# VHH binders against Mechanosensory abnormality protein 6 (mec-6), part 10

Target 1, 343 residues: Mechanosensory abnormality protein 6 (mec-6), of Caenorhabditis elegans (o01811)
Amino acid sequence: DLNKRVYNHTPGPCRVLTDNYKGTAGMTYVESQKRVYITLGYGRAHDLKTKTGIAFYKTNRTDGRSQQEMYDLIEMTINWNGYEYKKEFIPTGIDSYSSSNGRVLLYVINAHPNHQCIHFFQIVESSKLNHRKAICDPSFSSLQDIAVVGPDRLFVTNMAAFGRGWAQILEFSLQTGQGAVYYYDGSKLSTAASSLIAPTGIGYDAKRRILYVGSMIRESIFAYKVAKDTTLELLYEMMLLTSPIGVFVESKTGDIWIAAHPVIHESAWHYTHPENQNIHSPSQILRIRIQEEGNSWVTTEPYANDGATISASSSVVFTDEQMLIGSSFGRLLHCDLTHSYIT
Short names: E, the ipSAE of ESMFold2; O, the ipSAE of OpenDDE; V2, 0.75 times the mean of E and O plus 0.25 times the DockQ between their complexes.

## First folded at step 1 (VHH)

Design f08 (framework vhh_8h63_2; at its last look DockQ between E and O 0.09; V2 from the best seeds 0.00; counts 0 for: pae O 7.0 > 2, placed apart)
Fold by ESMFold2, look of step 2:
Structure f08 (fold): chain B 343 residues (1-343), chain A 121 residues (1-121)
Amino acid sequence: as target 1 above (343 residues)
Amino acid sequence: ELQLVESGGGLVQAGGSLTVSCAASGFTLDDYAMGWSRQAPGKERELVAGISSGGSTYYADTVKGRFTISRDNAKNTLYLQMNSLKPEDTAMYYCAATPSWGDLYTEYDYWGQGTQVTVSG
């Protein structure tokens, strides 16, 4: 519909956590640490000048910090251990694995146009990452996001056969279905789902063994059962009527949070001209509560903005009555959830 | 796919020696902590020896001085040299691995099928 409008609203008070990076595209919550890890600088993949890196936000508001410190981001230092291509690092999709002894592994998509890879890190000390290895398969043309199902066991989405440019635009216009979900089993990469139309965000519900995969062009979330042998069996499709970009699954409830672009042509213009301050893409956050798996669910909209406050929302995390919203080329928002009827 | 396959088990007289090995595939040893655990009939599984990605070793008190763990990263193989074997060393011996960087861990994510070691008088 040509007359699609976005009506601004928030779930409670919101604030900017950072506006210092061109892109705060990916986030993951590590419950054992009470931290949200954020990838910074996705805009460099689209020729914006920005620093790249990984930072975290501490979600514990009762840990004795001052009000000034409560919203600080803490940047991670990376020990690359001699990795030759560290200068080609543009982090985006991110997920983690936590063991019972407190060890945390971090898995990060590198969106560099010429170095699409999955990077494997261990979090050490309070704010350091040790690089373990990278997987850089020739099939990686447009990696978007990652969902971890075990130690060094992960699914990744590859959105299109063509990584950028007119060929990718034509691919989406024809809806040829050249996207895929790949599975890494600790040694080999395989295709877990193929012929997908622009898969984007991906999230895993470990308790139910359900993998949710967004399709930007179909404006849907696909739900897959993850079998014991990690094969995927399609269960159903949830039509959103908005383009999902990021997917977050609450570990306690199984509720699904979606960062979405509700006006696809404005999103397309924003991605084409990311430096232009007058070109925005609306930002939308949905929360889906499953009533009966495969048959019924309730969708609410905790956040919506016409793009003036935050453009092109790409990730969302909800925890401890707090919501963080990341964006493809811009700022990171934090909101307190005080209007429970929205959530 | 990450795989651990043990070999070298068998029947040995008390006081004898035996080497068990574990062929690892699907990972490089320099990126994983490795270990040997054993389970005797009617008992819980116990870690007997471990080796970190950085080469640091751990031994349970019951085997210290008698067992030696080592790794050959070029061959992707883990070894356990068992000397001065006692009847109480009789157990199924399992190779184990977990992703790590430089640290020793007692929690392992991947396990082999095991190899039987039987020590008789």
Scores: ipSAE 0.012, ipTM 0.548, lowest interface PAE 6.9, mean pLDDT 86
Fold by OpenDDE, look of step 2:
Structure f08 (fold): chain B 343 residues (1-343), chain A 121 residues (1-121)
Amino acid sequence: as target 1 above (343 residues)
Amino acid sequence: ELQLVESGGGLVQAGGSLTVSCAASGFTLDDYAMGWSRQAPGKERELVAGISSGGSTYYADTVKGRFTISRDNAKNTLYLQMNSLKPEDTAMYYCAATPSWGDLYTEYDYWGQGTQVTVSG
């Protein structure tokens, strides 16, 4: 894709919500709270100096806030409850679980090179998290994203044998298939899928019991049926002709939103030189609507950018005619969408 | 309606054994972490044991090696096997449930009415 060009395209007015954390890599939407939670500071995993943590954006537009306040991010305070490695917290992938009684849990991937773990948090106040548990495993070498399918039941993607740098790039080039999807059942980890080529974003359609797994190198999304025993059955592969990084499933429609890197060599260069602010990689958002029969789909492109506005899009959330786009090392973008731009 | 009903409490001599049970109704245990807490007169309620939906267990230091928490999902029942009982184990024992592993160490969403365990010296 050396000659591939990306042209800027927006579905409506967009604005930068923040550029202060050297990364807004992961997002999850909690419907019950009308909040998007964002992981901050992924750049630290690549030796950038930045604060890490979790913040949230309120999606409600009619709560009496001023126009300025409407776009504020609120950082969460974390009570680590004596967790020894709290300083080694570099959050990236995030998902959530909402109980019937309103309790909300956040499940977060820690991308720290030497402490790759899954962290469990409970929201105990409006802006406070209690750390509950961290699950670490030697098989975690490049955790990317997480999909919650039940209380303390989740799938996570492990992209490669190498965690970062040129060795990882080489691994991808060779397509050795060292990626995997792991499953945590509330007690133990197991391998749900193996021999995958650079699995990245992951999303779950609870209504259809379909797990969507992006493959960065294959430029595809894999759709898996999640059986009652939580085993995965591959249903079909959706070719995207772009590299999916983040996957978001819209709960109401089942539509799949993809944050992608349309020019992979520029992305690779950006990831190996994240300290250089002059280096950027294009961003792309796709929307995939699955047809009723379940094996056909329509793909649209609500957003594209050459990297000047947002570099290396990594996550996306859509709700209430709003789209948030996260990036690996930089800005969080907010866009207002109209129906005409989505369909 | 979600309900937890404890049973099996009673009077037992020091060194003896007792098993308390918790029957859940209105929900299936498969999706819940379960726990036992106890409260003695004049003392605060304390977590005794917990078991996640996946089967991971936790025990307070005061009961470790003596108590065993288990669940039977088919019967929708939680158990606490108590061995080598001591007078200090005397308390009202409460069953609790929550849809989260993390809550094994803190608050639960649902509680039973409790069953009294009394250990005589």
Scores: ipSAE 0.015, ipTM 0.387, lowest interface PAE 7.0, mean pLDDT 90
Fold by ESMFold2-Fast, scan of step 1:
Structure f08 (fold): chain B 343 residues (1-343), chain A 121 residues (1-121)
Amino acid sequence: as target 1 above (343 residues)
Amino acid sequence: ELQLVESGGGLVQAGGSLTVSCAASGFTLDDYAMGWSRQAPGKERELVAGISSGGSTYYADTVKGRFTISRDNAKNTLYLQMNSLKPEDTAMYYCAATPSWGDLYTEYDYWGQGTQVTVSG
């Protein structure tokens, strides 16, 4: 909407944790470690000239850190084990799996425009990733986000048949529905859902066995029941007045947190000029609570910004009365939620 | 609580067959790589067979062509079918599970108590 304006507000005191990286597009929360793992660099903008990587932020503020160290990101050292993509690593979507013995696996989309893959890493020691395997399928044209459902099992969104460029713009303009959700079972890739219009963020509620998939162009969230054989049954479509980009499911409540672009034409303009620091596009975080029976929901807006503090919010994590917001264009925002937003 | 329980061990004549089973509780096998290890008196523990979450199988050279690993996910049970048994196959057989195929060979997250297989002849 050309006339749409964002009213700036926060759920409590917020601070910018980093301006050092040109993107913080994806994040995943590992409760056993009290850490959020974050993908670094212009992931969604595909700027191959920027420094990229993976870092973590500690959510445990009493972890013996000095006041100056308390809000710092810690970069992971990646052991690629001979894999060729070290210089072409453009990490975007990320998810994790935690075993009962504390072992953590990370699953990361490499959104390189000519060769898209999903990389599997094992966390070893405190800050080291060992590369284990990669899934590189010819159907991976525009990977966005991952929902892990087991150590070798995941859902992944592919936004469009064509990668970034005029063919993708034409595809979106015609709304031909060439997007998909793929499922990997540890051995093979299959199509779990097809004919989707620009699927973006994806999140899995393991307790309720519901998969949530955002659609940027439809401005909605699709809710699927995941059967025991991993087939998807569409339950409902939640219409939003905004473009969902990132999806996070709060494990205890089943609340759905959405990082959204409320003025899609401004974020689209920003993606065509990612190096221009004078361009700001709005950010919005929504919290959706499904009511009893699952037949209705309540949407609240804990955060909104015109883009000056953080542009084009792409990811969100909520834990321990804290909210982290990431963006494809940089800045990682940390907010402490006041009692009025803690339900 | 996560638990693996083996059964089906016993005494068998050389050249005979035996099936050992492993029942899993507290988790679903679908999400785990599974394996069978054995330990003979005075020897190190040996991984004899493995099956990934995706269904890929591994067999040690000592048992290849004689043993078959399989799973019944509906019954949450892992099997090892042992054919053409030799006295050298005498060992305590342990069921193991891990969230990762690679970790099955380097670290095992869950272990059963074992079932004794004795081959005479």
Scores: ipSAE 0.006, ipTM 0.325, lowest interface PAE 9.8, mean pLDDT 80
ESMFold2 (binder alone), look of step 2: mean pLDDT 81; pTM 0.815

Design f09 (framework vhh_8h63_2)
Fold by ESMFold2-Fast, scan of step 1:
Structure f09 (fold): chain B 343 residues (1-343), chain A 124 residues (1-124)
Amino acid sequence: as target 1 above (343 residues)
Amino acid sequence: ELQLVESGGGLVQAGGSLTVSCAASGRTFSDYAMGWSRQAPGKERELVAGITSGGTTYYADTVKGRFTISRDNAKNTLYLQMNSLKPEDTAMYYCAAELDYSSSYWSTDEYDYWGQGTQVTVSG
């Protein structure tokens, strides 16, 4: 609805972290390291002249760091292993896998407007990424987000048949459902779900084997049961009355965290003028707890803002009563949760 | 399925040349990205050179201009021609392979298949 209003509130004390000029479109949490890895640059807005990269933020408060050091982002050094920069690196969607042997693997969408790829990295030493390979399939027209289900095995959302522009706007207006979820098994890409309307964020609950896929246009989350052969069975659709952009699944509880655009026409305006830092679009974070074996759920709103603090929230991570919120248009917000928002 | 066996290592004088080779068993060699990694005592393994299924090559800065990687798909063999060898090139050299799905540039220590290694010692 064009008349939606956002009521500003926070779940506890929040701070904007120091690097407020770069986009922070994608985040993944590596529990074994107590780190959140964050994609830097304009992300989904795609300015090929913007410096981009990957950084991490430490969530551990017990390691004796100074107050200044506690809130610093540390940039990763990327060893591309000769990968040719024929196209500018525009990282957006990101997810991770921690293997049983202690390796941490990162999977990153390069959302170049003409040709999109998923890059496979290994974390080496404390702040280096070794590039392992890339998947650059011709079907990748509008990649949004990744859900890792095992080493080099992942689901990825493709929002539309056409890349950003008039054809995609027409596609969304007609609601023809040209979006898809692809699955990569370590060697081959296949279509896991098709005929989707603007799929965006994706998250995987490994304990329950449930894949959650956001639909921006439907304003909903689809829940799929993932079979042993990776075939998806639709369980239900949760209506949100807001546009989901990023999805994060809390591993211990199965709670679903959503970064959302509550007023989609305002965020759409921001995406047409990504260089203009004076445009503010509302931000919203939802937390969903599934109950009664999936027959009901409780939705709470830990965070909402008119866009002045953080515009058009696109990613969220929750760990150890801490919440991080990112945006394609800059700023990274850190909040300490002082209340339970599911009780 | 895929087995890798290195050969051609040995002792060589500084400034000399040496070719190491890697024989792959199997009929799918042409589908694999191949690489050469090396490890000196007390050091981490270093990727030296890589070649994709399509023939695109990568070289570490430490060897660029001195080493040449090549493949012979008909013979299921990978080669590393090493010129202008230095004492710091002394290491065990390992052949490695990964299925090259994307045909993009590929070379890292995350290879699926590894050989047993061949020792290269540069004196002088």
Scores: ipSAE 0.000, ipTM 0.149, lowest interface PAE 16.6, mean pLDDT 79

Design f10 (framework vhh_8h63_2)
Fold by ESMFold2-Fast, scan of step 1:
Structure f10 (fold): chain B 343 residues (1-343), chain A 121 residues (1-121)
Amino acid sequence: as target 1 above (343 residues)
Amino acid sequence: ELQLVESGGGLVQAGGSLTVSCAASGFTFSSYEMGWSRQAPGKERELVAGIYSGGDTYYADTVKGRFTISRDNAKNTLYLQMNSLKPEDTAMYYCAVGSEWLLGPDAFDIWGQGTQVTVSG
């Protein structure tokens, strides 16, 4: 019953896990390992000196680590396994699949400015990623986030027909709805939903078979029922009055966690000057609980910040009364929601 | 460790019936979509039947009306009852585990070694 312990405005003690701006744009939780995998280095899209990679953070506090070691990130070693990687790796969106035999697969968006791909990895030897394949479809113009539904089967959001720049701004201003959700079945890419306005974060509720898709410009979440043939049926649209960027679905409760930009023009300006660490854009985390009838919901705000602690929150994970918040501009924030004041 | 063990295959005459079974261990069987795939020499693997955790079923057009898939969650066992067998049904039959969340032909992984079904005629 994890939802009964969440603090709406103050989630508990928070700490910054890194002082370096490495860009913590995407996160995925692997429950079988008690690990969150985090993409690092989105800033490389603007500065080739920025180091990129994938790291994990352990959520298990009972494994005998020291107090100092409990908050460390561990970097993964990537084995490209003979893949002809001719373009720089700029990892952003990430999701995972865990099989019953302990095998873990990671799917990672490479946000290369003119040619975006999704890379398929397998975790081996605890801290090593073996590259298995990549998909680099010409339709991948502005990939944002991934929702994995099975081994090598995933939904992915494409925000706009044009990449970041004046053409995309005009596209959003005219509201032409050039965004889409694509589905990959392990061999073929297809369009699962089209004519969307700036789709961003995406998350899947396995128990209810509902796919949640954020819309940055509409300031809403679309809820789709996933049919047996993977076609999407729109159930409803939840208005947020804030721009959703990252979506995380809590497996035990079905709660929807949103990393949001509450002042979109400040975030947009920050994205045009990502190297300037004196620019701060606000961060906001929402938690949405759908009522059992499915026709209403309750929204709470566990965290909000003016951007000084963490700017433009882009991803969120919640597990074991712990919340992690990432940002495209850096910093990783860890908050405890069940800190005991009695002891 | 996830294990699927198929059994019940054999030689049967055209028009006959056969039941193959799959014993599952190492995972929460009741939470998973299960299926039966087959592969004949020189042909692609085909998903012939699937069953959701909630009991809803899928059948390929090639077997619809002849085959019945069922599950026993208490015994962690999956069944395929095959009636009115044809020589074209000759194949290695594999028990397949699907995604917890998604059912479809490409949503199933084979974990077992299979059981051979041969239809004479």
Scores: ipSAE 0.000, ipTM 0.162, lowest interface PAE 17.3, mean pLDDT 78

Design f11 (framework vhh_8h63_2)
Fold by ESMFold2-Fast, scan of step 1:
Structure f11 (fold): chain B 343 residues (1-343), chain A 121 residues (1-121)
Amino acid sequence: as target 1 above (343 residues)
Amino acid sequence: ELQLVESGGGLVQAGGSLTVSCAASGSTFSNYAMGWSRQAPGKERELVAGITSGGSTYYADTVKGRFTISRDNAKNTLYLQMNSLKPEDTAMYYCAADTYSYQVTEDYDYWGQGTQVTVSG
């Protein structure tokens, strides 16, 4: 159904943190630091000279910062350690691993059309990233998102065989299922799942050992059990009636937070005209709680917007009764939650 | 998630030899750079030896030529063979693992509880 409507509402007071960047496509939460790391600059396809990078946002409200400083982003300095292709960096999907000694590793998708790779960084000092390595497999054609399961061990979604243009649109229209989930074990890449239809966001529940994979075209989330040998067993598919783009798993509850495009044809049109600031695509955030040992689930909608405040939401993080929403088209939204939507 | 348990420490005479071992469990051992650090009373902790996932080794100048680090990925075990021991080698020896697997560094993610080595003499 192409005749979908949205009604604007928020879970509490919201504010726009930034609109200086043309994308805020990916986010990861580092609890030990009380920081969200955000990828900047995605969505400027015709302008490969757009400034890109990684920034962090502090979630700790008791650290003595002024009211003006509480909502600022701090850009990271990247030490590329001589990496040859550092000029071909368009960061999108991001996830993190925090070690027992407080070391933090970041894993970042490079969506540059000539250099589809996953970059491995280590956070050093307060605001510096050291580049450790990159993996650039020939099968990487349309990388979307990362779910880290351990140090240098991760799942990654590849949406389609064709990276851009009419061939990718035709692939989606025919629903041929050329998407995949790959697994990297620290040394070798393998295929964890194949023949998927437009896999997008991915999130891992470490306590329950469940991997959640969004399908944009099917309008669903696939739940897989992760075995000790990292093989995936499909448990169930949750139909959403909306297109999931970003997936975040809340560590305390196991709740699944989804950044979604409720009117996919409007989002598709916006992707063909990303430079036009007058185009507004609807945004939607869902919160899903699994019940009855997976036999049912409760879906609530903490946030929805017609696109005027934030267009085509692509990422979400929830922590400390705070929700952050990002978009491939820019803006970063911060909302305080005043009540729970799931009993 | 990686757990490290050291063994093999003890009392040895100056000029003697001792091998300490570190058993790893939980995560895939072969994906980590591994190291041995030591701390003597009243001194800072120092990295003694390190080995990358690929087998490249590092030794501190204080132990170079006397100590040998090795790993057995099939047994998930790290070894430090200590020869020509001196009284100044007396310390608590800690096994450590680092997710930065391609270069030995002084900053490690996981640590064991340590094993005491005492050199008399």
Scores: ipSAE 0.000, ipTM 0.149, lowest interface PAE 17.6, mean pLDDT 81

## First folded at step 2 (VHH; from c03 with S52Y; framework vhh_nb_b201)

Design c03a (at its last look DockQ between E and O 0.09; V2 from the best seeds 0.00; counts 0 for: pae E 16.2 > 2, grease 24.5 > 24.2, placed apart)
Fold by OpenDDE, look of step 2:
Structure c03a (fold): chain B 343 residues (1-343), chain A 119 residues (1-119)
Amino acid sequence: as target 1 above (343 residues)
Amino acid sequence: QVQLQESGGGLVQAGGSLRLSCAASGRTFSSYAMGWYRQAPGKEREFVATIYSGGSTYYADSVKGRFTISRDNAKNTVYLQMNSLKPEDTAVYYCAADFGSYWDEYDYWGQGTQVTVSS
């Protein structure tokens, strides 16, 4: 939509947490730690110069930190354990799994054009990760996001046959449906869903065993029932009239939070010109509450921005009346939400 | 071959203290974690505590504030200081070592040491 305009809207006070990494593309919330882990430096996948890695934000507001420290990001140190391609690490999608034995594992998508892989990291201390393994496959051409459904059980989205650039844009324009959702069962990779049009964000409702998959081009979310054998059954499609990029499922309510690109042609321009700081694309956050019957839902818009504050929102996390918004090539935003602004 | 040997178990009165030790041999695990589990009669094995390579610790809710896990990398040994023991703490305590081979399980287990807390 060439004439589509986005008007700024905030659910409360917002602030920039960081603008130093040319990307805060992916986030995951670890409840047991009260931390949001953020992937840094996605811009390197598009030839921007920036540091890459993983950082975390502490969501606890009563831990004795000063107001200044309260919004600090802490970078994780990675022990790569001799991994040969550690220099080709460009993290994007991220998810986590917490074990009853106190272990927390981070699952991270590497968006490096030549090393698109799924990386497994174990948290071994407050700010240290041990690399455990990486899974790579020739079918990985444009990995976007990851949803963990069990120990070393995960779904990943592969958006397109082409990884980036104008060729990818053309592919999207033609709607050839070459996207897929892959499943890793702890030993092998399989195709869980195929012939998808630009699947992007993915989130999992563990209570209902529903997998939500965003489709950027269809401007929709697909809800899949995850069977006991981990096969997917399409339940329904939710039309959004915007392009979903990131998907977060709130564990307590089952609400779906979506980071979206409401003006797709501007996003495309941004992605093809990420080095130009004058080029930006609007950001949008949606919240979808699924009704008990599962056949209806209510959609609200907690946040919208024309791109001046945050460009090309790509991820979202909501917890404890706080909302974090990540972006593909830019800053990380924090907002305080009041109950009056939340459905 | 990797072996884990627990020691320090025994009979103690409620409110008392014990210190368990687990010595690992055959391989070092300084880059990963060690932990303690316990199994009471008729119950499933349950998590007690884990210590990571960097010293971070996790505890089961039932033992928080009473138990302390620590490690000596030079001795390749993990310890469990158990204070304020309760009868419900009675169990066989197992040492576990993680070498990063599996996501959600320890690679090696000890034979266990009996801890009995009398009322």
Scores: ipSAE 0.040, ipTM 0.526, lowest interface PAE 3.3, mean pLDDT 90
Fold by ESMFold2, look of step 2:
Structure c03a (fold): chain B 343 residues (1-343), chain A 119 residues (1-119)
Amino acid sequence: as target 1 above (343 residues)
Amino acid sequence: QVQLQESGGGLVQAGGSLRLSCAASGRTFSSYAMGWYRQAPGKEREFVATIYSGGSTYYADSVKGRFTISRDNAKNTVYLQMNSLKPEDTAVYYCAADFGSYWDEYDYWGQGTQVTVSS
């Protein structure tokens, strides 16, 4: 909508954590470590010289670091264990699993245009990742995001049948519903939901066993009940009237945080021209609190920007009164939450 | 019950050959990278060879040109043909699904088969 206005506001003081990586597309919070893991370098999909990687931000502000060090990112080193296609790594969607014995697993979507895969890592030795395996399936054409429901058990969204080009444009224009949610059970990949219209962000509420899936074109979040056999039953649709891209579910409250694009055609233009300094797309963060499942919820907007500070927000994490906002081609933003009526 | 079972180890003179087999049960591993690792007494476990799901192979520099990894997905089995064996190849050889670390309880490892190369 050309008549939309984006009114800038923040939940408190904000700062840029990094502008160095041409994209901070995905994030996951690991509570046992008090770390947010961030995927870096989605811009490599359009510029092969762009550096890619994974880093983390330490959320514990009382760990003895100075004020100058408190906002540092720490890059992970990856032991690929001989994986042949390590040069074709463009990390985006990311999620984690923490076991009671302290083992932490990290699951990362590789969005490389010609090598779409899910990579399985173990976090070791504080800042190392050991690559365990990759799942690469011919049906993976436009993987977007990932939600983990157990060790090596996960859902992923595949936005369209065609990964790019005129075929994908026609697919979206016709709203043919060629997107899917796939499920990996630790051994086999299967289709958990099909005929979806541009599924994007995905988040899991483990306590209530509800999977939230965004639809970019329908501007909605769909809520699915996850059965014990991991089949999905659609419960309801939350219409947002903005395009959800990233979904984060608070483990303690079940509140749902959405990174959204209120003006989707500007976002599409940004994705096709990532180096053009005159192209920007608004960034919006929503928080949804469920009051009665399927019947009522309250939506607030902790953050909005016309694109000048951060363009095309793609991910969000909230923890310890802190919010991080990532974007596919842009900077990583950190905000302190000081307005209690917003949060 | 997921198991990887190695076989084919033994004693061989330098310059000789052995073929190791690894049969998997309880799970199909056709979509995984499968590999071989080895561990000499008192040393860290080290990478030997990988075969990817598409059939591509990768080898440690110390074994290139001498060892060949292959897989038979119908039999859920991975093989390691070891030629021109040297005394430094002496180790317990482990079959693995993925190339996990020693802290990873979710990687699948076999129980190992001893290979001893005499000079």
Scores: ipSAE 0.000, ipTM 0.149, lowest interface PAE 16.2, mean pLDDT 81
ESMFold2 (binder alone), look of step 2: mean pLDDT 81; pTM 0.826

